VH-VL binders against NFX1-type zinc finger-containing protein 1 homolog (znfx-1). Designs and how they scored, part 3

Target 1, 210 residues: NFX1-type zinc finger-containing protein 1 homolog (znfx-1), of Caenorhabditis elegans (e9p860r1531to1740)
Amino acid sequence: RQQHRMNLTISDKIVKLSFYDNVTDAENVGLYPDVQGMATNLFFWSHTSMEESPDEVSWLNKHEISMTVALVKHLLKQNYTTNDIVVLATYSAQKNLMYREYANVFGSTPDSNVIPVETVDSFQGKERKIVIVSLVRSHRGGRENTGIGFLAVANRICVALTRAQHGMYIIGNGAYIMNNSELWNKIVNNLRRSNLIEYNLPLKCVAHGN

## First folded at step 24 (VH-VL; from z6 with light chain Y58N)

Design zf
Fold by OpenDDE, fold request of step 27:
Structure zf (fold): chain C 210 residues (1-210), chain A 119 residues (1-119), chain B 112 residues (1-112)
Amino acid sequence: as target 1 above (210 residues)
Amino acid sequence: EVQLVESGGDLVQPGRSLRLSCAASGFTFSDYYMHWVRQAPGKGLEWVAVISYSGKRTYYPDSVKGRFTISRDNAKNSLYLQMNSLRVEDTALYYCARDEGYSYGFDYWGQGTLVTVSS
Amino acid sequence: DVLMTQSPLSLPVTPGEPASISCRSSQSLLHSNGYRYLEWYLQKPGQSPQLLIYKVSNRFSGVPDRFSGSGSGTDFTLKISRVEAEDVGVYYCMQGTHYPYTFGQGTKVEIK
């Protein structure tokens, strides 16, 4: 059983550890290019900013949106296009706020220079070269399934983290989520051991190669 | 310093109503779930109610459902328990407790307020 | 409702000796996020309950290391490696996975 989608780092550090332990990598994924402007092709960009919810069902995180905007703008400077990048939001409220407040950056029109934002569920069965995942949940959550409910569902997390080809960048509160999900505990700890999670996003200068 | 102070406990007859209050200080009140837990004299602990951050979600055991209502005023850092149709078995020391959610348990408790229901 | 059964209900102990309290749940406490929300509380005489252990085996801040929690399936245990006089009181287990939350009957720990 081979996977033909994800780069070797995503496969090794996340997928084989948490979702598909019996999967091998096809030859094509080993030939993927590095993501231009990025130090790594997998990274967890962590923060500690609190999320908000109008109804305690759907959630949003304004700080994560600003981080996402910064990352998208950086990638666009590297000549990536709307066909190369997708943002996956774990909650519809996050997506809606992105479209409403940052319409110059995010949008669903394919013939424009805006970047699409989709919920994790709507992107099932799809893939893209670069995927940015916004986790949203950071400090709040009851023990009922509506707390970190989405992030506690293994299948949805699997979908969210298995859509990327060349590069995947996760934005969220790693320190918090790892203590409120056994699955995320394993993932975050593994990323920590590989120095793939920080509060600062490591970038790469294309002109200098470092 | 985190503080929870209950008040409103009294002696009442069966069928009457009573409203308890819990004043919170020393932390961001709206960032926590809040609970009521009661303890009958010489007995164990019994969970009574929970309310979410904004008050939109509440849960009760069958023993008090339909009679008790938990509410909160985040602007006043206050938790409430409206108790209607009181019964003798509702006699207890009532604690308010703070709950972070998925991370810890009830990490801070008040000193309790005594409710006595007697004919 | 989830029934929490503690044993023993009374536990006389000698200072310096170890103590063990059992708590059994009538059903699984495994939450969808992979954790079990089993907590231990201590109520010292004349005081409010205080948190000792959360999520089966994690000591709350300020709790001495002589306290430890463990468990698997529906069986959970609180251990005190060496009982001190200040450990006297009633210990309660509580499940916080399913509504309504439920407590055990309590275990009264006393010095012999």
Scores: ipSAE 0.283, ipTM 0.763, lowest interface PAE 1.7, mean pLDDT 93
Fold by OpenDDE, fold request of step 27:
Structure zf (fold): chain C 210 residues (1-210), chain A 119 residues (1-119), chain B 112 residues (1-112)
Amino acid sequence: as target 1 above (210 residues)
Amino acid sequence: EVQLVESGGDLVQPGRSLRLSCAASGFTFSDYYMHWVRQAPGKGLEWVAVISYSGKRTYYPDSVKGRFTISRDNAKNSLYLQMNSLRVEDTALYYCARDEGYSYGFDYWGQGTLVTVSS
Amino acid sequence: DVLMTQSPLSLPVTPGEPASISCRSSQSLLHSNGYRYLEWYLQKPGQSPQLLIYKVSNRFSGVPDRFSGSGSGTDFTLKISRVEAEDVGVYYCMQGTHYPYTFGQGTKVEIK
C-alpha cells in the first residue's frame, strides 16, 4: 500500500505508527516543499483551556479559535490562500462559531483572505496543502457510549489526521486527550518523542531564517 | 478541600416520597458528573443515578427508573434525588459521588444519608 | 445489564501475605475510546467507599504501590502484594463503561 498525499513527517510520525503499518510513501510526497513561516511541517499546538457546550452534544473551544485565527493569519502573511488552507473542526459548534464571530477570517466563499472551515465528516475524501485541526475537547467528557464524541472514534480521527499534504497543525489539549483515548495516547507520545508538541508554536522567519 | 455532604434521609412508609440533597464544595461543581449510589444495610453497593454537567443527561437503572429523579442546581452547588413511590427495598444509605468522566472513577464520596422505608 | 462477578466473597489474609481478588464481567468493557472503565473501590469499616484503581490498572492518587490492577477481556484482578491491617474492608469492582453502571458483590478482606 502506497500513500500519495501526506508529507514524510506526517506519514512517519502519525500514519505508519498509529493507523497503517504497511504503508509506503510515493515519490511525489518526498518532493513536497516546506511550509513557509513554520519551523516544522507537522506540529501539535497544545493548550489547557476549557471547552463549552450548549447541549452537551456539540462542543466549542473559544481559545482554540483564537489560536486558529492567529495561525491562519500567520500563514496568510506567507502568501498562502484559501485554496491552500483548510480548518477541520471536530464539532459543528466550533465551525459555526468560527463562521459567525470571525467572518473576516473564516468563510466558505472563495476568497484569498477567507479560510474555509469544515467538519471532519464533510472533508472525507478531500485533501489540502495545509490542514489545521481543532480538537476542541479539553477537560470534560461523560462515559456515555458515544465517548468523547469525535475524539473517541478511531476512523474519524484517522480521517482528520490524513487530509494534509504539505503541513498539518493540530490544536488541542494534548495532555488531556492522551489520557482519555488510547489512540491519542499513542499519537501524542510519538509526537513528544520528536519534539512536535508544545504549548508554544514554533515559527520560522523567512527573512531571517530563524 | 473537596466535600460532599448528603442530607434528607428519614424514616418513611412505603409509597411515600422523599427528597435527598447533596451539598458540594471545594471544587467547580458544574465541571463534574454527579452520581447517587446506595447501600442497603449489610449489603453491597448499587448505582442509582447519574446526571451530566448541565443536567441535560440523566440515566437510571431499571430498579428506580420512573420513581427516582436526579437533578442539580449548579448555582447552589447542589445535587438532588427525588424519590417517589418508595419501597422497602429502597432502604439504604445513599451516597453522592463525583465523577470527572473519562479520566478517573468516583474520586470523592459523601458520608451518606440513611433512608429507611418501613411499614 | 453487565453482571460483575467477584471471587472470592470472603478473603482472610495473614498480614504480610499477598491477596488476590477476581472480577469477571458478563460482557466486554472496552469503550470506544480504547479504554476499559473497570474500577476498584475499598470500603473500610464504618467509612465511605474510596477509589483505588481506575481504568483497570491505574492507581488513584495516594494509593500505595502494593495495590495493583490488571485484566484482559472480561477478567480483571486486584492484587495486594503485602496485606496490611489498614487494608481490611470490602473491595468492590465496578464497570463504568455501560449504563447502568454495575458493581460486583464485594469481597470482604479480613485479617486471619
Scores: ipSAE 0.331, ipTM 0.781, lowest interface PAE 1.6, mean pLDDT 93
Fold by ESMFold2, last read:
Structure zf (fold): chain C 210 residues (1-210), chain A 119 residues (1-119), chain B 112 residues (1-112)
Amino acid sequence: as target 1 above (210 residues)
Amino acid sequence: EVQLVESGGDLVQPGRSLRLSCAASGFTFSDYYMHWVRQAPGKGLEWVAVISYSGKRTYYPDSVKGRFTISRDNAKNSLYLQMNSLRVEDTALYYCARDEGYSYGFDYWGQGTLVTVSS
Amino acid sequence: DVLMTQSPLSLPVTPGEPASISCRSSQSLLHSNGYRYLEWYLQKPGQSPQLLIYKVSNRFSGVPDRFSGSGSGTDFTLKISRVEAEDVGVYYCMQGTHYPYTFGQGTKVEIK
């Protein structure tokens, strides 16, 4: 019932409000530093760019890869190392595309000289100082019942929301996810009440134009 | 201003084919699922087809499956219904409709185009 | 296919009085995402249908407060708290959870 991993902002604004009502914070998590170069330690960087699916089974989002690359490059300029950051994708096709298109940025393990990219499932039980989550799914107008797909994504995202120590940045279509999952509706509304979701990512720039 | 304008309705004999069009304007057409809904004279509404925003997925009720084909041309902001092997019971006013998308519901309808199938 | 059954099929009304239309589905409309896609449409004489209610109980933009939707299980209701002359027409419920999407038979509302 006492958590020892997450920065207080993540614990307060997501975990305590959305998932659990009796979680307290250990003293050590109050000592975590702010993420350098970021205005906040938790943010949902929203967009409306459409998903792609060549076979309607595998899902990817090229715009989210570009957003992720931009954020990773910014964090590396803040002197974070390849061991400080992980990118989590909710679909294997997204992970694979990130690696193929940007192999010199992303890798599959922490011991690579690149930033690891993993699925949410494969990262269960692990943690990082900074976690970037790519949600992938983004469309308007579909009512298809995909079976357990959304429920499985929501469960995986609950795991992903507890992996970050210092900061967590979610990349996704906020309007889509909140209207297609009651759990995500609650999460997005909590973030909006705290001004932690928007189309522009707030940075704390010292010496470069952003 | 969102507009949907159907065309191509006509009087045709059973067994013939007809192609309906719906011209869309006032919104980003390629972001939306689109539908055809028909209404036989003096009767209720019947859903007849849907197409995904990319055109890759389509669905039909059994009453028209195999005879009707929904398609779209996103470059022309146009929705189509190819109607083959027409039957008398296909006689109806055919509407194109937009699914709103995030809240869901057919929020914009055209005025319809009349198809009459008669000997 | 999901059968949508409306009652009554004809509803003569006196202006200023309440009205209620029932819609029953032959199976659950619960989508795997937790929502129910039950909608109400009004078709006024000589017009295209217009959306009134979506996801059981949400009024579409511009729909007057006198319209309300409710329901649980397989039973759904549209209420008009004070009927006005402009409310005449045919009301349809529709389910959009399961392919094929299906409409109720319609309820014709008209002034006594």
Scores: ipSAE 0.308, ipTM 0.711, lowest interface PAE 3.3, mean pLDDT 85
Fold by OpenDDE, look of step 24:
Structure zf (fold): chain C 210 residues (1-210), chain A 119 residues (1-119), chain B 112 residues (1-112)
Amino acid sequence: as target 1 above (210 residues)
Amino acid sequence: EVQLVESGGDLVQPGRSLRLSCAASGFTFSDYYMHWVRQAPGKGLEWVAVISYSGKRTYYPDSVKGRFTISRDNAKNSLYLQMNSLRVEDTALYYCARDEGYSYGFDYWGQGTLVTVSS
Amino acid sequence: DVLMTQSPLSLPVTPGEPASISCRSSQSLLHSNGYRYLEWYLQKPGQSPQLLIYKVSNRFSGVPDRFSGSGSGTDFTLKISRVEAEDVGVYYCMQGTHYPYTFGQGTKVEIK
């Protein structure tokens, strides 16, 4: 079984470890270019800011939205376009607020003229060169499985983390989710061993090469 | 330093009510689940109740369900246990304990407050 | 309710010797998130319980490395590689996967 979608780092550090241990990489994925302006083509940008819920069903994280917008701005400066980037939100409330924030930051524009934001479920079967995943959940919860919510569903996690081609950037509370999911614990620890998770996002200056 | 201090323990007759308090300090109280655990004299530990960080979720064992109510005031860093219809078998040292939720468990305990139910 | 059964209930130990306490659950403690919330607590004489082990095998902060937890299926074990005088007390296992949370009967560890 070969995968033809994800760069080698995503395949090696996440997919083969956590989802498909018998998958090999097709030749095309080895030819993917580096993501311009980014130090790596896979990174977990961690934070500890709390989420909010308007209805105790859906959740949003305003800090993550700020982080996402900053990253989107950076990528746009590298001449990536709406056809290159997608933001995946784990919750609809996050998606909705993200678009409102777009209006605040970039001006009132139609959805078609901004970097698309989709829920993980709506992006099944789809792929994009660069995927930003906003995990949202960042609050200590009980063992009744209400603290992690969407993140507890293995299939959805798999979908969320297997949509990217050239680069994937996960925004979330790594410390929180790794303690609320064995699967995330495995993923986060592996990323940690590879120095692919920090509270600061490592960027690369295209002009200087570092 | 994390501290939990229970109070309110007393000697009461069966059928009476009593309210216990637990004063928390040294940590962000609202970020943790809180539990009550009791220990009858010379006996083992028994879980009594849990309350979520916001206070919206509570759970009880059948032994106290309908009689006990756990609550919290995050503004006061306080945990409470309202005990109604007390029984002799409710006699115990009552501990409040902090819970990391999905992470550790009961990582900090108070010294306990003694409740004695006797006719 | 999940029944937690500890054995032995009394464990006299010579200082420097190893100790082992068993805890068996009446049903699986596997949580949907993949963890098993089995914890070990020590209550020293005249003191409140203190956390030793969480999630079967993780040592809590400050707990000496002579303490270790393990488990498979419904069988869990706490081991002390070299018992010290300060290890005297009652050890409890607790499952925190299913409500209501339940403790074992306790194992009293004493120095011979």
Scores: ipSAE 0.334, ipTM 0.763, lowest interface PAE 1.5, mean pLDDT 93

Design zf
Fold by OpenDDE, last read:
Structure zf (fold): chain C 210 residues (1-210), chain A 119 residues (1-119), chain B 112 residues (1-112)
Amino acid sequence: as target 1 above (210 residues)
Amino acid sequence: EVQLVESGGDLVQPGRSLRLSCAASGFTFSDYYMHWVRQAPGKGLEWVAVISYSGKRTYYPDSVKGRFTISRDNAKNSLYLQMNSLRVEDTALYYCARDEGYSYGFDYWGQGTLVTVSS
Amino acid sequence: DVLMTQSPLSLPVTPGEPASISCRSSQSLLHSNGYRYLEWYLQKPGQSPQLLIYKVSNRFSGVPDRFSGSGSGTDFTLKISRVEAEDVGVYYCMQGTHYPYTFGQGTKVEIK
């Protein structure tokens, strides 16, 4: 079995470890260019800001939205477009807030300078050069079997983390999720070992190379 | 310092109602699930109820379902247990306990308030 | 409901000796998030219960390292490497994976 989608870093650090241990990489993924303006093609941008949920059904994290906006703006400066970037939100409330409050950054208009935001489920079967994943959940959560949310469903996590081609950037509370999901524990620890998770996002200046 | 202080325990006859309170301090009350756990004299612990952050989700064991109602007022940092149709077997020390949710267990407990149901 | 069965129910121990308490669940405690929410609580005489272990094997803050939790499947164990006088009390296992949450019967640890 070969994968033809994800860059070698995503494949090695996440997919082979957590989802498909016997998958091999097709030749085309080895030819992917580096994401301009980014130090790495895979990174977990961590934070410790708490999420909100008025209805305890859908959740949002305003700090993550701010982080996402900053990252998107940075990528846009590198001449990436709506055709290149997608934001995956784990919850509809997160997506909706992005569209509502940051309409100058997020939108669904093709061939524009706004970046589409989709829920993980709606992006199943799809792919994009650069994927930003907003995990949202950071501090709260019950132990209800049916109401646990996105982070506890392995298949959904797989979908969320396997949509990116050239680069994937995960925004979330790594410290929290790794202690509340065995799967995330594995993923986050592996990223830590590779220095691919920090509270600061490592950027790269194209003009200066640093 | 995290504190939970139960109150409202009393001696009542079967069939009567009683409302327990738990006053929370030293932490952001709305960030935690809250539980009631009771202990009959000389017996073990029994889980009684849980309420989610905003109070929208509650769960009960069959032993108290339909008779007990857990609620909270986050503005007052207070947890409540409305107990109706009390039975002799409801006699117990009632604890309120804090629950972070996914991460830990019941990390803080009150000292309990005694409810005695006797004819 | 998940039945939690502890053994033994009474455990006299000589200070300095190890102690082991077993807890068996009637069904799997594996949560959809991959963890098992099995907790151990200690209720010292005249006191409220206090958390010792969460998620099978994690010591709560401030809990001495002589306490350890382990388990797999439906079998769980709390161990005290060297029992001290202050460890006297009733130990309860609790499953927090399935509603309703349920406690074991309790194990009374006493000094011989």
Scores: ipSAE 0.201, ipTM 0.733, lowest interface PAE 1.8, mean pLDDT 93
Fold by OpenDDE, last read:
Structure zf (fold): chain C 210 residues (1-210), chain A 119 residues (1-119), chain B 112 residues (1-112)
Amino acid sequence: as target 1 above (210 residues)
Amino acid sequence: EVQLVESGGDLVQPGRSLRLSCAASGFTFSDYYMHWVRQAPGKGLEWVAVISYSGKRTYYPDSVKGRFTISRDNAKNSLYLQMNSLRVEDTALYYCARDEGYSYGFDYWGQGTLVTVSS
Amino acid sequence: DVLMTQSPLSLPVTPGEPASISCRSSQSLLHSNGYRYLEWYLQKPGQSPQLLIYKVSNRFSGVPDRFSGSGSGTDFTLKISRVEAEDVGVYYCMQGTHYPYTFGQGTKVEIK
């Protein structure tokens, strides 16, 4: 079985570890270019800011939104467009807030300067060159049988983390989620061993190459 | 310092009602699930109720379901347990406990308030 | 409801000697997130319960390293490598995976 979508780093550090241990990489994914302006093609940008919820069903994280905006703006400066980037939100409330409060950055209309935001479920079966995943959940959650919703469902996690081609950037509280999901525990620990998770996002200067 | 202080325990006859309170301090109250756990004299621990952050979700065991109501006022950092149709078997020391959630569990407990139901 | 069965119910121990308490659940405690929410609490005489172990084998902050938790399937164990006088009390296992949460009967540990 070969995968034809994800760059080698995503395949090696996440997919083969947690989802498909018998998958091999097709030749085309080895030819992917590096993401301009980014130090790596896979990174977990971690934080410790609290999430919010009006109904305890859908959740939002304003700090993650600000982080996402910063990252999107940076990528746009590198001449990426709406056709290249998608933000995946784990909750509809996060998506809605992005569209409502940052309409100059996020939108669904075909405009090269506006980036689409999709829920994980709505983006199933789709792919994009660059995917930004906003995990939202950071401190809150009960031990209901449904767990923490998205973060507790392996299939949904798989979908969220297997949509990217050239680059994937996960925004969330790594320290928290690794203690709330065995799957995330494995993923985060593996990223730590490779220095692919930090509280600061490593960028690359295009002019200087570092 | 995290503190939980229960109050409202009393001696009542069967069929009566009683309302317990738990005053929380030293932490952001609305960021935690809260529980009531009771202990009959000389007996073990029994889980009684849980309430979510905003109070929108509550769960009870069958032993108290329909009779007890857990609630909270986050503005007052207070947890409550309304106990109706009290029975002799409800006699116990009632603890409020803070739930850290997926990481630890009941990491802080109050000292308890005694409820005695007797004819 | 998940039945939690502890054994023994009474455990007299000589200071410095090890102690072991078993807890069995009537069904799997595996949560959808991959963890098992099995906790151990200690209630010292005249005090409120205090958390010792969470998620089967993790010591809570401030808990001495002589305490350890382990388990698989439906069988769980709390061990004290060397019992001290301050360890006297009643130990409870609790499952927090399924509502309603349920406690074991408790194990009374006392010094011989």
Scores: ipSAE 0.366, ipTM 0.792, lowest interface PAE 1.6, mean pLDDT 93
Fold by ESMFold2, last read:
Structure zf (fold): chain C 210 residues (1-210), chain A 119 residues (1-119), chain B 112 residues (1-112)
Amino acid sequence: as target 1 above (210 residues)
Amino acid sequence: EVQLVESGGDLVQPGRSLRLSCAASGFTFSDYYMHWVRQAPGKGLEWVAVISYSGKRTYYPDSVKGRFTISRDNAKNSLYLQMNSLRVEDTALYYCARDEGYSYGFDYWGQGTLVTVSS
Amino acid sequence: DVLMTQSPLSLPVTPGEPASISCRSSQSLLHSNGYRYLEWYLQKPGQSPQLLIYKVSNRFSGVPDRFSGSGSGTDFTLKISRVEAEDVGVYYCMQGTHYPYTFGQGTKVEIK
């Protein structure tokens, strides 16, 4: 299969090697520019901060929201517009918390100063130059919590990885998701071998290029 | 470093109640699922209860369901097993165990507390 | 409930020899996340159980590399490549995929 929407790094490191062994890039995909202000076009910004789940049914992660806000603000300073960026949240509780607590950053209506946040399901079939994904789930679940619901979310994230044109940034607990999804074990290992997952987000100063 | 210490085992008559405690130290107790596992004298291991990190979810095998209640006090780093309507078959060494939070598996066990149910 | 059946139940061994313990489950242990939660525990004489192997084949931290686990379907194996005196005790397999969690009967490994 030929894909036309993804940066070659994303295609090479995630889609071709992990999910879709028979994927071929269209010629124009190789012409996408590097993401300004970032050392790489694909990165898993890892952490070990715990999820919160007051009812143990819905999940949110306040630390990931703070990480997402910091990255969004950095990208907006690189002359990206609010039409260039989307945030995907894997749980509706996370999306709702982003809107409620960071209304000056996130919004559901078109606005020059706010970034849309969508669930992975509501974003299916859409694309953006830069996609930021908040995975939410971290160390506090039990083995029964990594069943069909968790697997379904993890699979939807894998599909969502095909939606970034220029860059994809994943925010999550890498150690947790790799140990609770065989698919994500493959992804995290691929990223680790390529130095595309760490606790420090590698930025690049646009004025100095380092 | 990680320590789990059970207490409250005793000799009791059938039909009576007993409450076991497990004191945890050396780790962030509220991050982990906790379990009780028992071993009748000279016999194998039997899983008897689990509690989620917040205490909101619990599970039991049919052999103890309705008679045993697992609970926790995260402020005191303590795990409990309330055992009601005790039977001779409940005679065992009772271990508390921690379930590892990423890959799972009972990575730390206490030394056990002995419960004997006989007339 | 998932029945876990171990064999042999008694395994006398001369130090330096290999040992192999089988564990069979009455149901698949495949979790929907792709992993199988099949674990091996050793209970040395007079001690609490200790985790040796998790997720079929992963050695727990500090476990010597002479221990290995394998399995497919419902049939699982623990191997000790060269038994040492400290390896005596009762070995249990456990499934943690389905509630209630269940142990095998145990395999007593002894020096003969």
Scores: ipSAE 0.411, ipTM 0.770, lowest interface PAE 2.8, mean pLDDT 84
Fold by ESMFold2, fold request of step 27:
Structure zf (fold): chain C 210 residues (1-210), chain A 119 residues (1-119), chain B 112 residues (1-112)
Amino acid sequence: as target 1 above (210 residues)
Amino acid sequence: EVQLVESGGDLVQPGRSLRLSCAASGFTFSDYYMHWVRQAPGKGLEWVAVISYSGKRTYYPDSVKGRFTISRDNAKNSLYLQMNSLRVEDTALYYCARDEGYSYGFDYWGQGTLVTVSS
Amino acid sequence: DVLMTQSPLSLPVTPGEPASISCRSSQSLLHSNGYRYLEWYLQKPGQSPQLLIYKVSNRFSGVPDRFSGSGSGTDFTLKISRVEAEDVGVYYCMQGTHYPYTFGQGTKVEIK
């Protein structure tokens, strides 16, 4: 089977190793440019900051919003437009908080040219050149058979991680997610072996080529 | 370093109430799920309760459900067990335990506080 | 509730020899996240329990490498490759996949 959407790094490190055998890449995806201002086209930007949940049925992570805002602002300085970038949040509360508290980045008027934030479910079947995924969930000691929710469902994980054409940047607590999902354990270990997960996001300086 | 210190165990008559406390130190208490585990004299271990990091989710076995209430005060780094309608079979050493965050398992236990229920 | 059955309940051992404790669950311990929350604890005489093994086969920090855990389906095993005098005490398996969490009956290990 041949895929026509994803940059070769994403296809190789995520899809072929974690979800599908025998996927091949169409020629057009091999022609995608590298993401400007980034050292890699795929990265898991890890952290250890805890989630917040006013009612333990809706979840948000304010630190991940700050990380997302910083990355979005960096990409906009590389002359990417709002047509090029999407932020995927795994919970509606995260999406709503981004819009409410960061309207200058994610929207303050219907006609503003700002970065869209979508839930994974509402973005199914869509794509963007650059996708930023905010995983949100980050806590300790919870073993409920329903605790990780959306992030444990294989087909929804697959949807979230296959929306990007040129580059994908995952923001989450790597230690939490790998210890609370065997599938994410496989994904994180694949990324670790390729040096595609760390607490510091590697950028490329245009003056140095690093 | 990490310490859990239980207190409040006492000798009480059946039908009475008792409140146990567990003082936590050496870690960020509000990040962790916390548990109570008990051990009747000369017997094995029995899990009694769990509470989520925020205090909003709790779970109990049928043996104590409706009589025991686990709670926490994150500002005071304290875990509590309110025990109502005590029965002779509740006689045990009560341990406070932390669920290890990423590896999972009860990695730190207190020394226990003894509750004796007899007439 | 998940019944956890340990065997044997009493295990006299000779120092330097291997030992094995089995634990059987009345139902699957597979969590929806793909992990199985089967743990082993040791309670040495006069002490609080201490964690030895988590998620079936992972040794907790500081646990000697002579301890190992394994299992498949509903059958789980703790092995001590060479028993030492400090290993005496009561060993418990526990399942933490399904509420309520449940312990096995305990296996008392002592020098014969």
Scores: ipSAE 0.397, ipTM 0.761, lowest interface PAE 2.9, mean pLDDT 85

